# Ledger of designs, part 6: VHH binders against LysM domain-containing GPI-anchored protein 3 (LYM3)

Target 1, 370 residues: LysM domain-containing GPI-anchored protein 3 (LYM3), of Arabidopsis thaliana (Mouse-ear cress) (q6npn4)
Amino acid sequence: KSTIEPCSSKDTCNSLLGYTLYTDLKVTEVASLFQVDPVSMLLSNSIDISYPDVENHVLPAKLFLKIPITCSCVDGIRKSLSTHYKTRTSDTLGSIADSVYGGLVSPEQIQVANSETDLSVLDVGTKLVIPLPCACFNGTDESLPALYLSYVVRGIDTMAGIAKRFSTSVTDLTNVNAMGAPDINPGDILAVPLLACSSNFPKYATDYGLIIPNGSYALTAGHCVQCSCVLGSRSMYCEPASISVSCSSMRCRNSNFMLGNITSQQSSSGCKLTTCSYNGFASGTILTTLSMSLQPRCPGPQQLAPLIAPPDNVPKELMYLPSPSPSPSPEFDDIAGGGSSIAAVPAASPGGATVSSSNSIPGNPANGPG
Below, E stands for the ipSAE of ESMFold2; O stands for the ipSAE of OpenDDE; V2 stands for 0.75 times the mean of E and O plus 0.25 times the DockQ between their complexes.

## First folded at step 1 (VHH)

Design c08 (framework vhh_7xy4_2; at its last look DockQ between E and O 0.01; V2 from the best seeds 0.00; counts 0 for: pae E 19.7 > 2, grease 25.7 > 24.2, placed apart)
Fold by ESMFold2-Fast, scan of step 1:
Structure c08 (fold): chain B 370 residues (1-370), chain A 123 residues (1-123)
Amino acid sequence: as target 1 above (370 residues)
Amino acid sequence: QLQLVESGGGLVQPGGSLRLSCAASGFTFEDYAMAWVRQPHGKGLEYIATISGSGGYTYYSDSVKGRFTISRDNAKNTLYLQMNSLKPEDTAMYYCAKDLSYDWYTEGYFDYKGQGTQVTVSS
């Protein structure tokens, strides 16, 4: 199975490719292989972009990465056609498909996508269109927002193992892929639903429909804004990116609140919350919304997944583990309790039969920048 | 030893023409795609053109398409760049390279790059 979604709509969506490095490659080399932004690729994998010269860091063979792509409908099939490969000495359609692109495309699919090129004499320096299968699946499920990952089944994989790795279920995998039975073969491509935070930006925003998988990050607004999916709330949290250059104002209208600032005041009547939130990118302008609400209880500090150091010399026992996503373990019962992991405490000390509290986090979010 | 030697650059008036040559040695020339790239003084590399190992396929950047022609003579281990309708914006150091990059749009990841030949277009 090398095709994952038939389609008729000309709409596009954001999607992910599950890619395993066939050899040691620089960050820029992996990004070039897919024609994607290297910093966006790193953030999709929760890799810390603040490391000096991170774009030239060498990532080890066997590392699994999530590659962000735009998925479109072409000839009745969801795929990305923006990826092009320049052939090298000793390349074959088989080595390009199976090694270079990790089985995300078949030799036959490359041949069909390049029917106007004579592939019988695969000349070095030949430009090949690499059609990469992807999925939108009617966008977001009403009860469970998801972003879809194109995953190449490996010989050691089981449906239960894949489901556990990506925090989904065998039933969801079977249903999403229209399978009659939960049977897989090495080389099959599965659409894996990743729980995600969806946005509600206006349709005129260039990042309309932005969706970020749980425990991941995205860079938007021309590298000016960094967004993450907040664990548990399914709400997107956005703040100025650490590499911001030539950005429009990120202050909320007629205020000193910077994008990402949250102020909360809790009392017996509830919590007064003031938030400066990101609302999309339009005509070179970063849109912000200053909102004030009253909630029963003040939210705890942002529980953002930690950023990881750029991977190096991955141990053999870490092979086939999920992409470097800092998502917490799915088996964390204290999160359901809402107590142990919430560090945002009322400013007032506990002290008697009645306690009233407030907490202010302007400029000091609990999980900081990433 | 692997060696690429560029020549043919010089001073030319706007609208003029130049032909650059690159003499290759130390490797099997026909087994590699070859590229021309340029670097204006104090700026990054700009991709210009690629030619396949046999010469059957060529690719050009939009800035030079229709004005420049890349070609090769595998019997002589020589790469050429015919530059017509030259503009002041074409002023740069020109390099030939063994092209092992994955695409045509980034600065590329060349196995080897020559020492270059200067092209200056001025009135």
Scores: ipSAE 0.206, ipTM 0.674, lowest interface PAE 4.7, mean pLDDT 79
Fold by ESMFold2, look of step 2:
Structure c08 (fold): chain B 370 residues (1-370), chain A 123 residues (1-123)
Amino acid sequence: as target 1 above (370 residues)
Amino acid sequence: QLQLVESGGGLVQPGGSLRLSCAASGFTFEDYAMAWVRQPHGKGLEYIATISGSGGYTYYSDSVKGRFTISRDNAKNTLYLQMNSLKPEDTAMYYCAKDLSYDWYTEGYFDYKGQGTQVTVSS
């Protein structure tokens, strides 16, 4: 096995888990499996939260979601210990690991993380810590910012296919995961670098280190500020959240500008741009910065990442069969944002990986109740 | 120059067996996943099986699972398909393919395929 570079910082970072639903689940039920804010989870997947009763919407089995988590350095290894699970009727460590958490954890890892609890009998209602693998962007790297996704390799995956799906390269995947060759096995967990928008908030901000995958949103400052990361962008755009209640001032000091306001003025010397930007959340106060800059040309209207309706069914994955003559390959949408290469240490998996061979390919619908 | 040359097809009775081979050249064989696809006469291509670069994992379509076995010999740059319990519905032109994904979905694209080898299952 490749040597995993240990972590030594006690700092945390934002990270993502690639989770595939094992059954139909309400938004709140998925969020409760990971102890995450349901609306933040939906926004991380570009799902429109303006729909009525969206938190009770039923998401279909086999839907792939990116779950935002906090990643820590624990005993020299990057992992999240924030996730807890209360056991249900007929649960086993195997079913919890392989089904409920989609193979993001092994039964052995659950056993080790709960060694102070007697697990010989899994009574209903037993509370377990679920250790989830994650990775952090290396901090002050002068490279492009990246957000790491923990991805469970499927039986039909290839390294090239994963790289294309998440807009990264085989080289970057290999380097991030400290691999000698681009060979993968079903059930392996890869750290996938995603393109992201980063923040430059001061260290004392509660949301210091906020990072948003391309094509998605984050909700911060309580529910007061919503930030968007447009595909291809490295900088987030933040504005007052539509659901905000009882927020501190979002007006830039000594001005009439509200957070998110942009004014541009074209002249022969370039574009004079005035912006009221979000600068983090500290001690109940929304920090703003009014800035003026001169750019070669005025930018177009501020764009936001597109939102999708809450899914009722798994999006159909297109299968392209080559024609007898060469044709340009079509581009089509996917769930994952893009990524760039940053060297990082993936979380260790002490219990070993279980391969998921013999699975049917997508396109053969499974039976379900109803 | 990338080349894939299939061989081992032929006429066989129902219930019989064949072993297909695919000789690969023009790329570092062991670095890439490989697949078998087939085309029944007058129909489109049908995905059969995939094997990782090291041979460490395999995937099969439901139509062949349990009857066919994909394998590779990286020392000989050769991909294999062992076909057992052959049925008349397995009659098709069989192709090997390199790297089935340049999209977000791995089963949609074939990077390259050879000229194929015919398999015919009849009494």
Scores: ipSAE 0.000, ipTM 0.132, lowest interface PAE 19.7, mean pLDDT 75
Fold by OpenDDE, look of step 2:
Structure c08 (fold): chain B 370 residues (1-370), chain A 123 residues (1-123)
Amino acid sequence: as target 1 above (370 residues)
Amino acid sequence: QLQLVESGGGLVQPGGSLRLSCAASGFTFEDYAMAWVRQPHGKGLEYIATISGSGGYTYYSDSVKGRFTISRDNAKNTLYLQMNSLKPEDTAMYYCAKDLSYDWYTEGYFDYKGQGTQVTVSS
């Protein structure tokens, strides 16, 4: 079973696929399977793109990746139809569906999507449309910015485990997927809401509507700007990308501040904060905004998700588990200090004076004429 | 100019082994999946093995599975086919083929093949 989101508009949204590698693949090979930018794919997984030749890095089998895709509205349902696959030696619809695409699509769905092609004999080199699941839900979950990941349930998965893994709740998962009960089976595809940062860029910006899952990164402005969704926050932070070569000016107008620069000065009156922020990309120009604010205290360092080296091995699931929320500080046992029974002196009943007064004043008749 | 040059073919007895090589030039070898195909005399082209750009996955036709091994050395821009337990039915012209790029949706299975090397399995 897969979650189906009905749609009526031709609008698209950003979405994610949860994908487990069936074999060792180069970053570019994985990206090609889904026709996505390999750098964007890496950043979606907080992988450091500054590593030399990172696109040619071999990702290990069984690695779980978040694949950024565009979700469309097709025949009244949210789906992605932008992905094509060229068949290879020994491919079957089954192997393509179950292995290559990790159960994100069924053989039947592939057949339906390619109904114009005789797939009775799958010839090598056949181009197939691969319908992929996706969800938008207006980019929100419980009125908060969210990006939805399509997740294929594994035999070892529990709803609680999935909820924990993706920092949501069983209730939320159940509701999002319109489930009567939190019962899942292997092969089910769930829409998983991920907390995200939504941009406030102008509508005329090319990257209007940029949304980044919490703890992830995205490139924008022609790979000139790298944005992050700050951990535990809904604030987006953008800075010049490490791979930037030829970019428009990233300076805040009439200032020496560069994109991403933050200065803070604590004073007796508060913290003076100056920030040069990214404001979208339009007509080949990086838009920036200089902001100045006075806060009571200077903020601490922004907690950006650490960029990780391209993995050579499957990270132990424990590494992706959000750091256990700090154990609630031990409830300081309120030492019930022996409240000395200070004898409440009986406050005197002040007397309710009655004052009566009467006055009558009369209702004059005014004459409105003809 | 893109070139694929096969070598290592020859006459071998049934049960014997051969190792084919394909030297690639004129393109970024590691960016492309590669394949071996063969064409028996009077028959059509048969795909027998494919290897990804990284070498991380391989595919084999049922006819050669368990007997043939496709491999590559990206540092040497060379594709290999180790053929063991050869049978008379394996007699064919063997071609190295540029299988596919990282562009999975382009038309055509392969865009280039070499001149081939003849493999003859006979008593």
Scores: ipSAE 0.000, ipTM 0.223, lowest interface PAE 15.1, mean pLDDT 85
ESMFold2 (binder alone), look of step 2: mean pLDDT 82; pTM 0.846

Design c09 (framework vhh_7xy4_2)
Fold by ESMFold2-Fast, scan of step 1:
Structure c09 (fold): chain B 370 residues (1-370), chain A 121 residues (1-121)
Amino acid sequence: as target 1 above (370 residues)
Amino acid sequence: QLQLVESGGGLVQPGGSLRLSCAASGFTFSSYAMAWVRQPHGKGLEYIATIYSGGSSTYYSDSVKGRFTISRDNAKNTLYLQMNSLKPEDTAMYYCAKLRPGYYSYPWDYKGQGTQVTVSS
């Protein structure tokens, strides 16, 4: 198994780019660099999308993000779907490659992808095609499901350090990247296998082959469904997304169960488990499956990957605490079922913006004990 | 400084053979997969062949499979392309390419100056 193996024109796959911000950028600005959905990008990094106006939140320089991309096969080479960049004042091929795209592309690769364009003078507003790496394979050497991250090696990196950070091994990194020895140089791009939860959706589903790395979320079915992976289960867990959009029915047929609902009942014969699960998205329809199983013991509550607040550069000692003040009008005009329609200001309701600790920054997935 | 220097190109008759060489320096050659790519006049770059760092696994484009053979000599830091049964459509500038580990969408982070291959009567 190698990242250099030829592909066929029928093969499409999902992959991740490891991207470090070169400057402070809005979520939408980062997403536009890769032409990806901003909400999906946030969920790939376990960032909570329920925050107001989260798409315009400013992310700090040096933050590491996993960018979800889709790959296709063209002329035996696996390529990302088209990504375009419009040049700005003082841009060079070098600054675009090394700073704007964080080393995920080289100046020479930009030249090759834009052979029809005169790149000797980069006028402001020049539209460039940016080729990005894509690595997709069936799984690890032990046939465990994995999603592959294209990681740009930094000067301080070691193979052992990268393996530890992403919960893999030097042997797996060496084999996946067709390396004769575990030697790396700054600027190398490694395909890093991230252990993942796989799906078993039908081939006619738009999200056939959906795979989510451990500790992450994915958004699917036109923003209607969000799925999470926590290793220990054989499959991903899906539920209605936390955003309000128009969606097809998420009820399981002939039941009172909604997508994600699990009912368990312990008896002397074992635990009867009833689950309404997600089975893909086809022709605008959210597919669901109602299943029943008998297990010796009832499982605990469903574990979801932890969500974090959007990172920012606000000093961690500075917190805005809203003072109690009467509001003459309710915040919500249309509150459904059981919610409070009257604005209340509890004395114990704090609010604030803080800088996450380095251990809580998205994109540092493997710093814990393994 | 990383350097790739191609040689062995030239004029050859249809059905003939040529052997291209690429001398590599400035990096640990034995640790990287290598490729050959070509560019016909006025056209885009075309992938030809890739070889693993140890030389045990090779991959070819359908247009050259069975006619071309990629090989390497890690002790000499040299990459080779043996081209047999050459056709006029094989006329192109041929480039030796160093692959970045894991960079599959475009299989090189550096390519050499090239060597011209012309197949005509």
Scores: ipSAE 0.013, ipTM 0.476, lowest interface PAE 7.5, mean pLDDT 78

Design c10 (framework vhh_7xy4_2)
Fold by ESMFold2-Fast, scan of step 1:
Structure c10 (fold): chain B 370 residues (1-370), chain A 122 residues (1-122)
Amino acid sequence: as target 1 above (370 residues)
Amino acid sequence: QLQLVESGGGLVQPGGSLRLSCAASGFTFSGYAMAWVRQPHGKGLEYIATISSSGGSTYYSDSVKGRFTISRDNAKNTLYLQMNSLKPEDTAMYYCAAYGHRTWLYDSPQYKGQGTQVTVSS
């Protein structure tokens, strides 16, 4: 295996890009740079999507995000070609590569991907194909399911630090990247193996091969189903998503068992379990499997991966400045129905359930910056 | 372990020609786009030519366009650079690089092999 995976097949896999914001951007703006679903992007980073208007939340410069992409085989190497960028005033191939896309692509790679376009004069509005590195690495000698993150090495990085951040080892990083020694340089791109929960969906399912990194979430079935992968788990847990969308039935075949429901019935011979589990999405239909089994003892409550508040950087210039326009006084009848005011809640702690071994999203420390 | 060995450099008079070769090993050569980069003494790296894995697409910097031709032989795991109408400004150490290996774009000669010196002078 190599940091750049050669390939000959037309197969695809799910992969992640390690992206560092070059400036403050809205969630939707970051998602648009990669043509990915903003909610899926948030969930890949364990960011709580229940926050009001979360898609317009401004994420701070320097924040690290995992961007979910589809990894294809193109021109003999693994890369994503689904990302397109329309040039703006003052753009250069260097600023697009190193700032806008965080070093995930080089100016030379953009030139080769757009070889029939004269890029010596970069006109505003030019549409560029942005080739992004990714890896699938089928047939590793790893015993655990893995999803690969394309990570751009920073000046302060060490192999041990990267391994700790992503819950892997220096040995695994060295082996995956076919390195003779754990030597890295700023700007290098490493394939980082992330422990993951795999699925066993049928090949005809649209989400066949769905894989979720430990400690995070994924949306599937047209936003109808949300799956979680807790730390140390190899099997995902799926339940109905809280997002209001039009969904096919999420009940197991002709029963009252809802997707994600695990019922237990204790007996002298053990615990009888009835489980309604998710089995993929096909032809607009959410597939479910109702299974019954006997276990030595009943399982505890289902655990879910912890969610964090959307990261922010509240500089002085972003303080609310009220409009100088006067607002009209409320003019309503004093014949009031009942109405209880809810006391303001204290500012939510910026502390989150950041996986101690991952540290892939820099949360605001409870004690302040630095 | 990916390895590239450049050859074919030398001393040539202005207007002359040279053909550089790069022998690749340790990876599936036909799966990689390749590049020629040069470094004049005491200056930074300059990308001069790139070629797709199949050889179907090429790119040249303005400084060499029309004078240099990049090509590859995937059966022989070899990359070539045909240099015509050489100028004193072409004097540099020439390296080949596998496209997408960023260590070779920004790192020391150890990641690009020893290179091959081209000197254009009377």
Scores: ipSAE 0.000, ipTM 0.126, lowest interface PAE 17.5, mean pLDDT 75

Design d01 (framework vhh_7mjh_2)
Fold by ESMFold2-Fast, scan of step 1:
Structure d01 (fold): chain B 370 residues (1-370), chain A 119 residues (1-119)
Amino acid sequence: as target 1 above (370 residues)
Amino acid sequence: EVQLVESGGGLVQPGGSLRLSCAASGFTFSSYAMSWVRQAPGKGLEWIGRIYHSGSTSYNPSLKSLVTISRDNSKNTLYLQMNSLRAEDTATYYCARGRYWLPTAFDIWGQGTTVTVSS
């Protein structure tokens, strides 16, 4: 992998931005800052979209989110994304860069991107081009599938801490960022490789190249199909989305199998596996593939990435409440993302997480073991 | 102060060879990967290649047979060896230090050195 590689005007790739909310914002307001789909943004963070009016839910200040973005080739050697921001009362280039966009852009970069605009006077409603970092590598590397997160270094961060938080290594971080030593400064933007589930959909599919980071979800096929990438997996699992109103057939041809059906049969020669898998969305049609294979051993039951309740306001005192004995919090039993129809689990309460620890803040992977 | 200074550019005949140097100061050179980038008159930036602190190299596939990147950490110097130069290799050559992904790909650039390939 490289820190920069040649690209063409038709090259596109998927990437993630690591964003910390500067104030309480609705889901739609955060999505609007990056011009991304609100539901897709929630699913990239394993937030349960089955909650009523979830797009208008207010997310708390200081929450860390992974923002899914699509990158384009710029000037033949960069893959970057630009978005548009309309200025508000009291905005400065500094406040837009450091607060609104969380350090993902510098004031100087905004100025350069808007050289035709007089930025010494920011009238309310001025439309600014905001250039954003985009880390993606389309090389023919035979490494495991990875999706790259643009992460803004904080004053308390260390390379070892960042590596632990995102389940990578200091070696991988230094290599991806073309560093010889693990030297970082607050405000630096690092490309963090996240293990991901890749797809092999046909090139004519509208979701060609779909890739999902480990532990999260993606919504595709006009909101008809939901795909999950569990921790440690390289292949995504897709099934019908619960919020779909009208969708094309999700049955595999020449079978009674529905999208997501998996059947296994153990024999002396191994395990006969039959799967009805998602193969992309084209011309309004959900493409399915019925696959039959022989594996040495049958896989265990299908696992789904855990879902969390939409994060809510957590009083500052609760986040930093002293514990006389900092021991691990009780673990929750439900590890399946499809458990929204079962009895309420304490982790599904407002402000709760599906997985917790004594050192984690719900909805923020920066403070968790991964 | 952090600085990168390129040298070794000039006029060279087609088919000739040229070695560019980049002197680094103000930072721990041996700890960073370094890149070479060029810009032909009236064209965009073109990435040539990079060398890690370990000496491992990666090149633009279009240029890999024509160039070699090396470094001397004891002298804080980066090199670009170019062979079989063509008229289309006429460009300003920059050395750059890269650490993270920004709309500008590198955090430190040299001033550039011009190579003109002409008879």
Scores: ipSAE 0.011, ipTM 0.414, lowest interface PAE 9.5, mean pLDDT 77

Design d02 (framework vhh_7mjh_2)
Fold by ESMFold2-Fast, scan of step 1:
Structure d02 (fold): chain B 370 residues (1-370), chain A 121 residues (1-121)
Amino acid sequence: as target 1 above (370 residues)
Amino acid sequence: EVQLVESGGGLVQPGGSLRLSCAASGFTFDDYAMSWVRQAPGKGLEWIGRIYYSGSTSYNPSLKSLVTISRDNSKNTLYLQMNSLRAEDTATYYCARDYSGYRWPYGMDVWGQGTTVTVSS
């Protein structure tokens, strides 16, 4: 049993997969299984991306992850068809479906999605389309929108347990999945509503309709902007992302206010707030809005959902690789800092480049092997 | 065998243009992002930019007006077009398979041997 969302629009929307690792895998390896951005994947799980070599950290077997995916409307049904898998030695459709993709797809669904490929002989290196469950639902929720997680039911699960785990109700789970009764079986896939922060970006923005689940993070604007959702806030909070990419200006209207800056001034009439807020991404440009508002009381410092440390399981050989030590240098043509005689890889400057650039068009990146 | 081979380096006059190529073999080229990196004599590695498997690009802000990265997935070939070359662009240029596709340098797992570009009269 899988929850199906009928659709008539060619519009895309965002969703999450609930994925449990079948074996120890690097962050980049998990991201490659789904062709998703590894940094976005980590942030969707509130994992701190500032840790050194975070993309090479080993995620342990049985760890549960929320994998961000994009839904499309295909043959009147919401689904994701952008994921591809290259077969390895000893693979079967059963092992790919049940182990590699954690039951998010069935062997029969893989066969149907690859009807033009002869699957009677599964040669090493065969590229398979992996159809994944995906739902967005355009509900009549008036106050708090939801982002939907495709969750594979385990043998120990109950409807009450799942509802509690994801801060929803048995009633909402039953209604979202069009169930007559709250009856589940192991291997069933449920659409789980996660309460979320919505955006109010203009319709011409590439990230129009951006939605982030409570207590989570999302990366947008070509990795330039990081947003978070705390339900106590009216809207998502966005700030510059801490990754090395080329970005357009994140400054508000010829001001000294950078994206995410909030200033407050208390007076007898209340608190005057000036904010530089993110307003979407259009044609390679990060849109900002400088706004002033009057509130009864000044808010304290922005409090975001806590970030968790990545698992301690770093491959032993990586722990003993020479660490690049960038030499302090004011030279603009060497933003990396070196390490060449010891390491084969260039050194990163986590604090960003000494040379800055605006008006860059960020790509819509997609990582990893098929 | 996974292999990257750069070509097209050589002597070029200041203000000139040059196109470098990188031939990939032993893996499915269109499944990976690819990056260009350079190293000037006596200096550290400097990231130039990357191109995702979709064709989208991301550049080092200091270099984006001077370079264009492109790829031909049918030929398993990556390109770096350089214009308005200066003496300080003299370096060994490397192509690299970018497994992460996003974060320099930690996702670069396969490197070419490099091709040398000398900007001089």
Scores: ipSAE 0.000, ipTM 0.113, lowest interface PAE 20.2, mean pLDDT 75

